# Ledger of designs, part 1: VHH binders against von Willebrand factor A domain-containing protein 7 (VWA7)

Scores and structures below are computed, not measured.

Target 1, 194 residues: von Willebrand factor A domain-containing protein 7 (VWA7), of Bos taurus (Bovine) (q0v8j4r314to507)
Amino acid sequence: ASSLSFVLDTTGSMGEEINAAKIQARHIVEQRRGTPMEPTQYVLVPFHDPGFGPVFTTSDPDSFWQQLNEMHALGGGDEPEMCLSALELALLHTPPLSDIFVFTDASPKDAFLTNRVESLTQERRCRVTFLVTEDPSRAQGRARREVLSPLRFEPYEAVALASGGEVIFTEDQYIQDVAAIVGDSIADLVTLPL
Structure headers, positions and changes below count from the first letter of each chain, unless a header shows other numbers; antibody chains are not in Kabat numbers.
F is the ipSAE of ESMFold2-Fast. E and O are both the ipSAE of ESMFold2, at different seeds. Each is the mean of both directions, binder to target and target to binder. V2 is 0.75 times the mean of E and O plus 0.25 times the DockQ between their complexes.
Where letters were taken out, [cut] stands.
Atom coordinates printed by the task and the answers are left out, and those that the model quotes come from them; centres of patches stay.

## First folded at step 4 (VHH; framework vhh_7xy4_2)

Design b1 (from x02_a10r with S57R)
Fold by ESMFold2-Fast, scan of step 4:
Structure b1 (fold): chain B 194 residues (1-194), chain A 120 residues (1-120)
Amino acid sequence: as target 1 above (194 residues)
Amino acid sequence: QLQLVESGGGLVQPGGSLRLSCAASGFTFSDYAMAWVRQPHGKGLEYIATISTGGGRTYYSDSVKGRFTISRDNAKNTLYLQMNSLKPEDTAMYYCAKEYTSGWYRFDIKGQGTQVTVSS
């Protein structure tokens, strides 16, 4: 059985991404409710900097929607975020053969976890897809004299490659459209009755 | 306390060479990766090159790969950028930058930069 797992950056810049995640979660829940394709488990792990979690897990789609609907963008965003720590937590609570979707606009502060997270995706047989609302070629940081390396997203690329997923870069204005495309693909990854 | 002072810029003809220097003080230079970035007049920052703490690993943007060489001398607390086969498109203010959080990903500009102008 498959789960619907969301790892969600809740820093202050993430309003559009959080809204896109809410819309896609509701769409998936409503369309698959009572069908053989309904997820058997739902997982949500928020993150920012310095914190991540707590993990929320439920088998009830209405409880999942309620929890997700309470997520809001909150302050912060100056530093890279604790994405890989949140993803590790999600992997430990996500059933095997499931898809995990990560929504963020920032590079990982915890890049030292890359190899560990790659191993966990393979051990648990989970596919990780990153939805990143940022131009990786952009060198200007948030602060005037802050410079961003184009290598800052290499940990996400490595995890996606190891898991069989992908990294999708987009802009805030298109995140809802991109999330919809990703949501449509989830149906293809749900275990079908044999 | 922390200072980065760039030097070595100037006017050069297309196809020429320049060597930029960055003198570092106020921190343990050998503990940090260093980078060169540039900003053409009226445009945004462009990432050029990065070098690891011991100099064993380097990265170059595609626009300068094969033409520029980043190096460092930890005994002198100095970062260098050797610029060969210069093009008009290389005209910019050049800054050195020090990593300040997690490794290769974020750098901090402290100095005033050094101007490189490539024209005939």
Scores: ipSAE 0.385, ipTM 0.750, lowest interface PAE 2.3, mean pLDDT 81

Design b10 (from x02_a10r with T50V)
Fold by ESMFold2-Fast, scan of step 4:
Structure b10 (fold): chain B 194 residues (1-194), chain A 120 residues (1-120)
Amino acid sequence: as target 1 above (194 residues)
Amino acid sequence: QLQLVESGGGLVQPGGSLRLSCAASGFTFSDYAMAWVRQPHGKGLEYIAVISTGGGSTYYSDSVKGRFTISRDNAKNTLYLQMNSLKPEDTAMYYCAKEYTSGWYRFDIKGQGTQVTVSS
């Protein structure tokens, strides 16, 4: 069996996404517990700006749920976050043939890691899916004279493409529904080779 | 003394063309992605185009794709926006924006902008 890995943006804007991740993790853990499809390892890597981690790893689904349940939206200031650093850390602790889910509403501050992370996804044969609660066409930044480019999400698209995953853009009101669909997909495919 | 100075705006008829320039100084121009953003009177900021540090990658908003071309001359520290087939909807203050920190894709507007008015 493979791992269930969550990479979770914990900045102050992420309340709905964190709740969606908690609900989906609980659903997957409960549905797969004691079955051949049960994840052999659970990984959780939080991130924000300027930091990421620490990584949480466990083979116990109850411990995983408890760690995830302690996650809270707090902090952050500028739009970009340390997503790719957190993803790299998750990849280093995730068994091959696993799915990694990234929840964020922000572009990567660490875009210089894109090629390195792409290589790691392929080397470890992990599929990375990004759930991004942001409109990539939004131009106004979090400060008065800041503008955001839709190119800001190109690193996520590149990593998803290289890994065989995808980038899903959605709005806060739909994150629960999108996460549920994605969680069910993970649960069905976690033991299949990519 | 980081400075961005926009120029080239003006009044033009629908269907006309303008070329905007942005003269940059006080930083290593070739190390940063650059963007053109606009703000119509009383509305929010809209990104128009983004260009990578070396000019090898560009992006355009759907509203200007096929009509506008962003380019840069790193030897001259200058950013350009060629605007063709101008429409009344293109009327706005146009700003040159510099990436705050390399790789962030977050941009700061430092100059006063250049006004583009498309009207008969």
Scores: ipSAE 0.005, ipTM 0.311, lowest interface PAE 11.0, mean pLDDT 78

Design b11 (from x02_a10r with T50A)
Fold by ESMFold2-Fast, scan of step 4:
Structure b11 (fold): chain B 194 residues (1-194), chain A 120 residues (1-120)
Amino acid sequence: as target 1 above (194 residues)
Amino acid sequence: QLQLVESGGGLVQPGGSLRLSCAASGFTFSDYAMAWVRQPHGKGLEYIAAISTGGGSTYYSDSVKGRFTISRDNAKNTLYLQMNSLKPEDTAMYYCAKEYTSGWYRFDIKGQGTQVTVSS
């Protein structure tokens, strides 16, 4: 893939996931540095609620790791976050034929963007993989009297399907192991001609 | 000023039936998807069923499929849950919930709920 793009949920519950993303980014950078598989561009888009961005782009892996290392979990509020807005921003700044990884524990507050984001993944030929540290069956929201549907991750499933990617559900304690497996799979991937 | 008032709960024997109602006011009922959720005493919240604005689409959790039926009457601003073949595990406070964003992904509980107790 020509770029490595991270879309990262920075809400207060995301401490373990942000650390996993930092470890995995370092692993990918070290594994691919100086090889033909080295990404030509790195993209980072943070999100929370109500905000997303700004986008960070660089061709330097050390700069990418430094920006990621400055990300910290902040804030609280209701469960859904501005994930699809952040993913749209990432897609607009990610070269074609690239992999985008989304780290979140929350459903999209901006689910109305699902069809638009699906179209963008196909237009740009980017594969989107979601790493979701949450149990879809959990109904208790973060805000008082907030109730969550088990279908709340359907927008992520739709985007992943349209892009040829995947949605991976896991628990906080396993996120580092799951992120490493995902990174290794991508490092070993052979891209077929379009 | 939005209100959801649940009713119809009570004590019933295993295998029995109950019909819950939720009276909605203070908003345009037909514009929102609705859901039923439950919470057993001292346990977490469980999402039971949901219904689209016009009633054309429904969702049920695996624990109640084939036993519970969600329905709505938009002319009466009322949501229903028909509960058949009740089990002790169905004992919980039942809440009516209103969608507050597009789609069926997020709902708000506004009322005090109605208690369902399944026991001999």
Scores: ipSAE 0.318, ipTM 0.711, lowest interface PAE 3.4, mean pLDDT 82

Design b13 (from x02_a10r with Y59R)
Fold by ESMFold2-Fast, scan of step 4:
Structure b13 (fold): chain B 194 residues (1-194), chain A 120 residues (1-120)
Amino acid sequence: as target 1 above (194 residues)
Amino acid sequence: QLQLVESGGGLVQPGGSLRLSCAASGFTFSDYAMAWVRQPHGKGLEYIATISTGGGSTRYSDSVKGRFTISRDNAKNTLYLQMNSLKPEDTAMYYCAKEYTSGWYRFDIKGQGTQVTVSS
C-alpha cells in the first residue's frame, strides 16, 4: 500500500466523523512515520450534496494534516449524498495498491455509479473501507411517513466487497473508537519480512 | 390521487398465519418497488420486506426471513405479505409503502395501516 486516502462527507451532521478522521489521520501519520507502512502520498476528497471535491493530493503529511484541519461540517439537505462521485475522484488520484477510507452518515445519491466504481477499485487494486455513522436498520426518515430501506447502503457493500474492504456501521459516539481500531488492525495485518 | 389501503390484519395466536393485502391506486403500480414496514405501539418504524417492480427480487429483514413472504400482482395493483409462524413480537400496525424515488432506498407510507396482534 503506497497511499492513504480519505473521502470525507462534510454535510452538517458530520461533526463527529470529521473529528474522527482528523484524529485517525494524526494517529496514522505519527505511528507510521519512518516505518515500511509510511504513506508516500495522501489524498483528500470532500463531498456533500450537491457537490464533491476538489481533490487534494500531497506527499507531505504536514500539508495533509493542515488541509484536514480546514474541514468542518457545513449545511444541511436531504439524507443521500454524492459519495460515489467523490470516491471515483479519489480512486483516479490514488496510487494502485492503496487504502481508501470513506466517512459518511448517509446513503449514496449517485448509486448509478456503483458498477463504475467497483471496476475502478479492481483495476487499481485499491481497498475501500466505509465508516458509516448510521443504524442501517433505522426505517424512520426525517420526513413524516418516510421510510428508509436498509438496501440504501447496498452500493457501499458492493464496492467494499469488490475491493476487498468492508462497511462498518457505528454511532456518532463510537466513531473515534471504531476508526482507531480499523487503523490499528491494518497496522497489525502488515507482516514484516523476516 | 395516490392511495394505498392495507387490510388482512387481526388477532392470531402464536404460531398462526395471516395474509396482508395492500390495494394501490392513483399511480402506475408496476413502475414502483414496494415495501412492507411495521410500527409497534409507542415504538419507531421497522423495515420488513421489499419487492422489485416485476416481483423477481425480494429482500427481508433478519427478524422475518424464512417466516414472511412478500409478493405482488401487478394486474390487480395489489401487494401481499404472507406471515407464517407468528410471534408476539410481530404485534404491530403494518403499512405498505411506495418507492419515493427510483431505486429501493426510500419509501412513502400513505395509508392507515392494518393492525396485527399476536396473543394467546
Scores: ipSAE 0.352, ipTM 0.721, lowest interface PAE 2.4, mean pLDDT 81

Design b14 (from x02_a10r with S52N S57R)
Fold by ESMFold2-Fast, scan of step 4:
Structure b14 (fold): chain B 194 residues (1-194), chain A 120 residues (1-120)
Amino acid sequence: as target 1 above (194 residues)
Amino acid sequence: QLQLVESGGGLVQPGGSLRLSCAASGFTFSDYAMAWVRQPHGKGLEYIATINTGGGRTYYSDSVKGRFTISRDNAKNTLYLQMNSLKPEDTAMYYCAKEYTSGWYRFDIKGQGTQVTVSS
């Protein structure tokens, strides 16, 4: 049994990424229909700051599309978001040998959960792929004297590595092409390790 | 009350070396990751190096990897940057920065910096 599991950043900057996620979810379902990887369950976990969840699960793709279509970008908050808390919740509701796709433009506020989440990906045997709309080399933060290190994304890289997935970065300048970039990357993920 | 004071900059010839220091006060230095960043005249901030709380984990930008070494002395509340094989492109104001919250790797620049000029 496999699931199509989506963990979506619903912070106000994520409008185009949510739309890309909707398009790619449809594409993945159509690609896997009639194959051993056809989803028997769908999982959706939204997050922002300070909140995450609730988890939504269904075996019906139409119900999944309806829930996904109700997702909208909301709020402003600070840039780091509750990504790992949402991912932990998704892992607890995702069957083994499943793919989890995380869509975000922010580093994790809850980086203290990194080791816990790594362990869960291995215990659950789930592959986690992060699609991050941000330049990791960006040094200038939003405040004039704020500086960012690429290490702010190390939790995502650690979780992806532990799970056999990957972290895919896209830049703000390619935001109009996010759907195509995300689609190509996700479409290439056909088979889980045995 | 929190202060970061950079020093050790100056004029050097290409291929030369400099050691920068950052004296920290007003907070528990050993609880935070620290970073060095630079800003060339008329350009944006460029990340150079990060060191974790204990000094055992470091990260460098590709432009300085193999030439610069970041280190810290928690007993002295001091951050260092050893710069070797300096190039004209390394000319910039250098700032040390303190992490806002443990594990975030987001840093705050408080000091005025120290100028490094590499010229013949």
Scores: ipSAE 0.390, ipTM 0.725, lowest interface PAE 2.2, mean pLDDT 80

Design b3 (from x02_a10r with S57Y)
Fold by ESMFold2-Fast, scan of step 4:
Structure b3 (fold): chain B 194 residues (1-194), chain A 120 residues (1-120)
Amino acid sequence: as target 1 above (194 residues)
Amino acid sequence: QLQLVESGGGLVQPGGSLRLSCAASGFTFSDYAMAWVRQPHGKGLEYIATISTGGGYTYYSDSVKGRFTISRDNAKNTLYLQMNSLKPEDTAMYYCAKEYTSGWYRFDIKGQGTQVTVSS
């Protein structure tokens, strides 16, 4: 009995990441379909800037996959997005002892929520894994003459540390492979206690 | 109008030192974190250092840590970068940048930069 929860950046640069989320979701669902470990709850929270949500919840994997298929990468001006607001919403709707996957290529515009989100991950005993398709050393922002600090991902590192998860940086061409490997690792962890 | 004017660049030999300055005007300098970034010819931007509003906190990229020192003089509206033990790889156009938001995560380049060339 586990939940599959996705927090998904829907800004215009996120085409590969949305595809990776779909592949990851299918992989986990198919590994566990018809087994005692089949997810009993699915959660999806999209985000961009300035918006996040609405949260989508279902117990039906086919409904979850249909909702993911309706996600489109659109727009996006500046680099930071409303990631932590979406993650807070996901945590409030995710059962305890669940894994949450966050897909983004951007730093959090809502870094002021870091402490609240850390507390929620610990209260609900949820592990948060961030899959970030960005080189943290890259200084060029989306706007011309905009510079990005390498410290911009510190809120994600803090939340991952507090939750017992991790932050994984990758490139667009590798995101699908990385997402699949992370899914396999989580499946192994759930199976090991048997 | 907001202005940032970089100066102090030049040609130096490997192992040498330079001190860069950034003169700020058109905003309350002491209210904003500041950064130094560089761009080698034909390459992308590289983040070098950040300093907090009062100078109490600094951050350095691994490539310059222990060699460069960022500092500021809020009374003079000036940002500095002391560069020691310069290497050929430090050759770049250096830019001063001002933070966009109350967080230190985004900065804006306004000036033309100052060229640093490290060669024998």
Scores: ipSAE 0.382, ipTM 0.757, lowest interface PAE 2.3, mean pLDDT 81

Design b4 (from x02_a10r with S52R)
Fold by ESMFold2-Fast, scan of step 4:
Structure b4 (fold): chain B 194 residues (1-194), chain A 120 residues (1-120)
Amino acid sequence: as target 1 above (194 residues)
Amino acid sequence: QLQLVESGGGLVQPGGSLRLSCAASGFTFSDYAMAWVRQPHGKGLEYIATIRTGGGSTYYSDSVKGRFTISRDNAKNTLYLQMNSLKPEDTAMYYCAKEYTSGWYRFDIKGQGTQVTVSS
């Protein structure tokens, strides 16, 4: 069995992503409950700006679902969020040989942590997959006269590459479909020996 | 004080060419990635192109790829956009943008822009 770890952006724009994470977590929990394939530990780390955490860990899927179900999109501000700080916290609390799934619609405000996070993924032997909600048709940032290039996600690409994971870009309307693919990926990894 | 001053816009016929310039001052130009962004009248900002600090790596939006070329002259603190095979849909106010001090391809528009109009 492996662990299921979610790093979840809780800023005001993340309503659909949070809902998708809730649906997929419930699906995985219910499909694997009481079987040898059930995750041995669950980790949840929320983030926004300026804060991240606290980390929540449990071996009980019902407790994990309850905690996740209480997460709601709130607040916001500028586009960048504290993603890499939250991911570092998740890595420190996730068992080795596990998968970590990051849900966000924002670039990392804490991009200076990229090299440290890459090292942690290697040390902990964890695979990091990012689900990034990106509207490529919009160049305007949340701040007036701010322009957002897709290249701002380079830190996520670097961490995903170092860990053997990937970055999956999607639009808000398709996040539930993309999250289902993530859920299937988790199921495959739990089924196949690591 | 940081300044970006765009120039080179004008009226051209479809199929024509223009070269835009952006004069930068008030910061170490060679330390930052630069971008060109445009805004058609009544529409949102559209990302056009990015060039990295050394000028050796460039990226383009699909709408201009193969027609526009971004370049820079670090000795002159100047960014350029060579626009070829212009189309009416390229009509917009064009802005030069500087990467934020925090980096990572987030750009800030400072100038008033330069108007490009493609019309017969």
Scores: ipSAE 0.036, ipTM 0.499, lowest interface PAE 6.4, mean pLDDT 78

Design b6 (from x02_a10r with S52N)
Fold by ESMFold2-Fast, scan of step 4:
Structure b6 (fold): chain B 194 residues (1-194), chain A 120 residues (1-120)
Amino acid sequence: as target 1 above (194 residues)
Amino acid sequence: QLQLVESGGGLVQPGGSLRLSCAASGFTFSDYAMAWVRQPHGKGLEYIATINTGGGSTYYSDSVKGRFTISRDNAKNTLYLQMNSLKPEDTAMYYCAKEYTSGWYRFDIKGQGTQVTVSS
């Protein structure tokens, strides 16, 4: 009765995260097919810098898998990306009481949207979980003499808090395991170890 | 021309204190948040502290919280870092940094830094 929504950073560094999203989307779709937890709609919104979208929506899990399987990491750009714009677009196309999963390794370039996105999560009662493949303590930016504040992820923390979700920081080598745990927790089919 | 000039570093014994200064010119100092960062020899940058435009709000990394105090004097266009209870691990080149157009998230290093060495 809910939607499964993925917001994917498609910048060149995101190969492992995109692959993890593909694997978990397929697992969730196959596991829930024909059950009461089967999503009624699927949403996919890619983003990078300077662009985001277009949004892809479908009620057919096979069409969702097809679209997701065609996603590839492309290009570079500076550290910040258009994450909140993509998330806003996903929220506008996601039914109420749904989970939205955001995969990124970068802080938001569009932090000015934070309050608007928070309001949308509350209005639509959607829970947003961010899977961030980055060390928030890393101070060196992608450009020389650029310094990154550990506060640069505060917009994600604020959106997650407002929506009842969370921000999970991890490393490329663990992203598949983390995504699997998050996916399985929705289905209540796996008991997590202590 | 925008300039940031750090000073006040030197050699100090463990447990000692130093006060660093950063003299700013070429921009309206009071319009920007400022930060201190450091780089130990052969290591990456480490974020230390941030202060807002008016000086009323500050942030500190856990490694220096309770020992370092960031402050600013907008009338003198100067940023300060008071460092107390110095440890050998504090040995690094210290840089002041100016935020990009707005927001506490990204800063630019412009100067050559000031070296702090904590040893006997």
Scores: ipSAE 0.402, ipTM 0.761, lowest interface PAE 2.1, mean pLDDT 81

Design b7 (from x02_a10r with T53R)
Fold by ESMFold2-Fast, scan of step 4:
Structure b7 (fold): chain B 194 residues (1-194), chain A 120 residues (1-120)
Amino acid sequence: as target 1 above (194 residues)
Amino acid sequence: QLQLVESGGGLVQPGGSLRLSCAASGFTFSDYAMAWVRQPHGKGLEYIATISRGGGSTYYSDSVKGRFTISRDNAKNTLYLQMNSLKPEDTAMYYCAKEYTSGWYRFDIKGQGTQVTVSS
């Protein structure tokens, strides 16, 4: 059995990603409801800048779906967000041998947590997949004189590699399709005997 | 007051060389990673190179790797970009940028830049 765990960037630019996460969560919940393959635990951790959390955990799919449906894009700040802090919180509340899916359009403001989060993914045996709606080669930040290094996503790549997951870069127009592929992957894991 | 002042640009023929300088003041230069970025006329910003606080680590964009060398002199609070085998495509306003909060990942432009024009 597995959990369904979402770490969700709620900054103002994340409307399409939040909507994609809602659609995929609903698909998985509805398809597995009342079956032996139903996820045993649901985890949701929102983040933005400067905050992250609170973590929401439940074994009830209806409670999870309701909580996710109340997630909305909030005003935006600078490009980077508190992603790794939220992911650490999710890891502490996600059962071992589970998958965690992170939705964001921004690099981590808390990159100093990279090694800590890598260790937690390995200790908990959790696989982390990042869905990033951004062109990593873009050098222009949101502020006029802000410059972004193409290395700004290296913390996500390091965490994904350490956990056996991956980083998927996409555009807003494709986030629904990418999230659906990820959702199908979760469904396959839930149907496998452990 | 934090200042970054770029200099050393000019007109050069294809295949030529230029050395850019960035004079830093108003902060502890040796505490920050530094970068060079460029903006061709009418185009977007392009990342060129980054150097760590102590100068021990560097990164280059594919378009300049092997031709450009970033370096720094922390005793003089100065960042350099040695540009060799210049091409017309290197024509741009060049800016130095100072790291803030996210390791080597994000930088601020402060100065007006220095123009590099590669033409016959």
Scores: ipSAE 0.456, ipTM 0.800, lowest interface PAE 1.5, mean pLDDT 81

Design b8 (from x02_a10r with T50R)
Fold by ESMFold2-Fast, scan of step 4:
Structure b8 (fold): chain B 194 residues (1-194), chain A 120 residues (1-120)
Amino acid sequence: as target 1 above (194 residues)
Amino acid sequence: QLQLVESGGGLVQPGGSLRLSCAASGFTFSDYAMAWVRQPHGKGLEYIARISTGGGSTYYSDSVKGRFTISRDNAKNTLYLQMNSLKPEDTAMYYCAKEYTSGWYRFDIKGQGTQVTVSS
């Protein structure tokens, strides 16, 4: 893939996930360094509620790692976050035939962007994979008498489907393993024995 | 004042049927998606069914798919849940929930619910 992009949820609940994401991002970057799959560009877009960005781009993996290493959990907002806005920003700065990884524990507050983001993934031929540290079957919201729809992650499923990627739900303790598996499976080409 | 009032619960034998109603007032009912959720005694909430503003789209959890039917009458400001082939596992307090104006996937419970008990 020509670029590697990370869209990273930095809300206060993401402390352990951010650290796991940093470790796996470093692993993916170093694994591809000096290989045919080495990205020509790296993109990082943080998000939380109510904000997202700024976008960071570089062709230097060491600069990318330095920027990623400075990411830390911020004060928490409500559960839905500005994920699709951050993903749109990442897509606008990511060249075609690239991989984008989204790390979050929350459903999108900006679900109205779903169709626009789907179109952008197809126009740019980018594959988007979501790593979500949340139980989608959880119905009880944070507020009393608040109910969460099991369909709240459908915007992510729609974007992943449109892009040829996937949505992977996991627990905090497994995020490192899940991210490693996703990184290993990213090949654009099918290689078969002669 | 926004109100949701559930009714229609009761005691029924396994294999029986019940129809729940939710009377809505204090808001424009036809502008909001509605849902049914349930809570067995001492357990967490379970999302059961959802219906779009005009009734053209519905969702059902796997535990009730094929047995329950959600419907609405916008002229009467009423939400319904037709429950067929009831099982002991369906025993719970049932609540209707209204979508928040700020988001499609989050709902608010306002009423006291209606109890459904399935036992022989």
Scores: ipSAE 0.456, ipTM 0.793, lowest interface PAE 1.8, mean pLDDT 82

Design c1 (from x02_a10r with A33Y)
Fold by ESMFold2-Fast, scan of step 4:
Structure c1 (fold): chain B 194 residues (1-194), chain A 120 residues (1-120)
Amino acid sequence: as target 1 above (194 residues)
Amino acid sequence: QLQLVESGGGLVQPGGSLRLSCAASGFTFSDYYMAWVRQPHGKGLEYIATISTGGGSTYYSDSVKGRFTISRDNAKNTLYLQMNSLKPEDTAMYYCAKEYTSGWYRFDIKGQGTQVTVSS
């Protein structure tokens, strides 16, 4: 069984990432339509700050697409977000041996969950790929006297490493291209025998 | 009221040393990661070093690794930066910064900083 699982930051800066997620979902569905590798389950978990979820699950691609199309960027901006809480929720609702895509432009507010999420990725045999539209070397925060640690993405790196996935940093204009390449790579892997 | 007061900067020749101090008040100093950052005149902010709550873990940017040492004295509510083998490119206003909330990897500058000038 395969699942298409998206964990999606819905803060106000995430317009391009939400659009990339929609395009990527369409590509994966069309690549696998009518084949044995067509996703049997779809999972979507939105997050922002202070909230995350609710999880949405369906076996119907039309329902999944409708839910994605109702996602919109509101509030939050450049603040740390509840990413790992949302990812934990997604892992609990994603079948084993599945891929989870995380779209965000912010570091986790809930870094204290890192070890627990790592364990869940290994227990569930899920590969987590983070698509992050942010420059990790940026030290100046949005507020004048706010400083950003270059280590702020270490929780994502740890989870990706534990799961066999990766963290990809990019700019808004390239997110669609990067998401497509990652999705094609995963599609190729899951079409291999056994 | 939360205060961070930097001191110890000055004029030094290349190859020299300085020790910066940051006196913290108005919060439980031992509960927070602390950082040093710098800003050269007319340029962007650069992250220099971080130290954990108990001092057991540190991070250094590549530009200062092996030359600078961050330390803290929780009994005195003071953060330090020992700077050795100073170079002209280390010239900047130096600020200490307090982690906003534990685990967020975000820091807040409150003070006026201390100027370090490395010149012959």
Scores: ipSAE 0.479, ipTM 0.805, lowest interface PAE 1.6, mean pLDDT 82

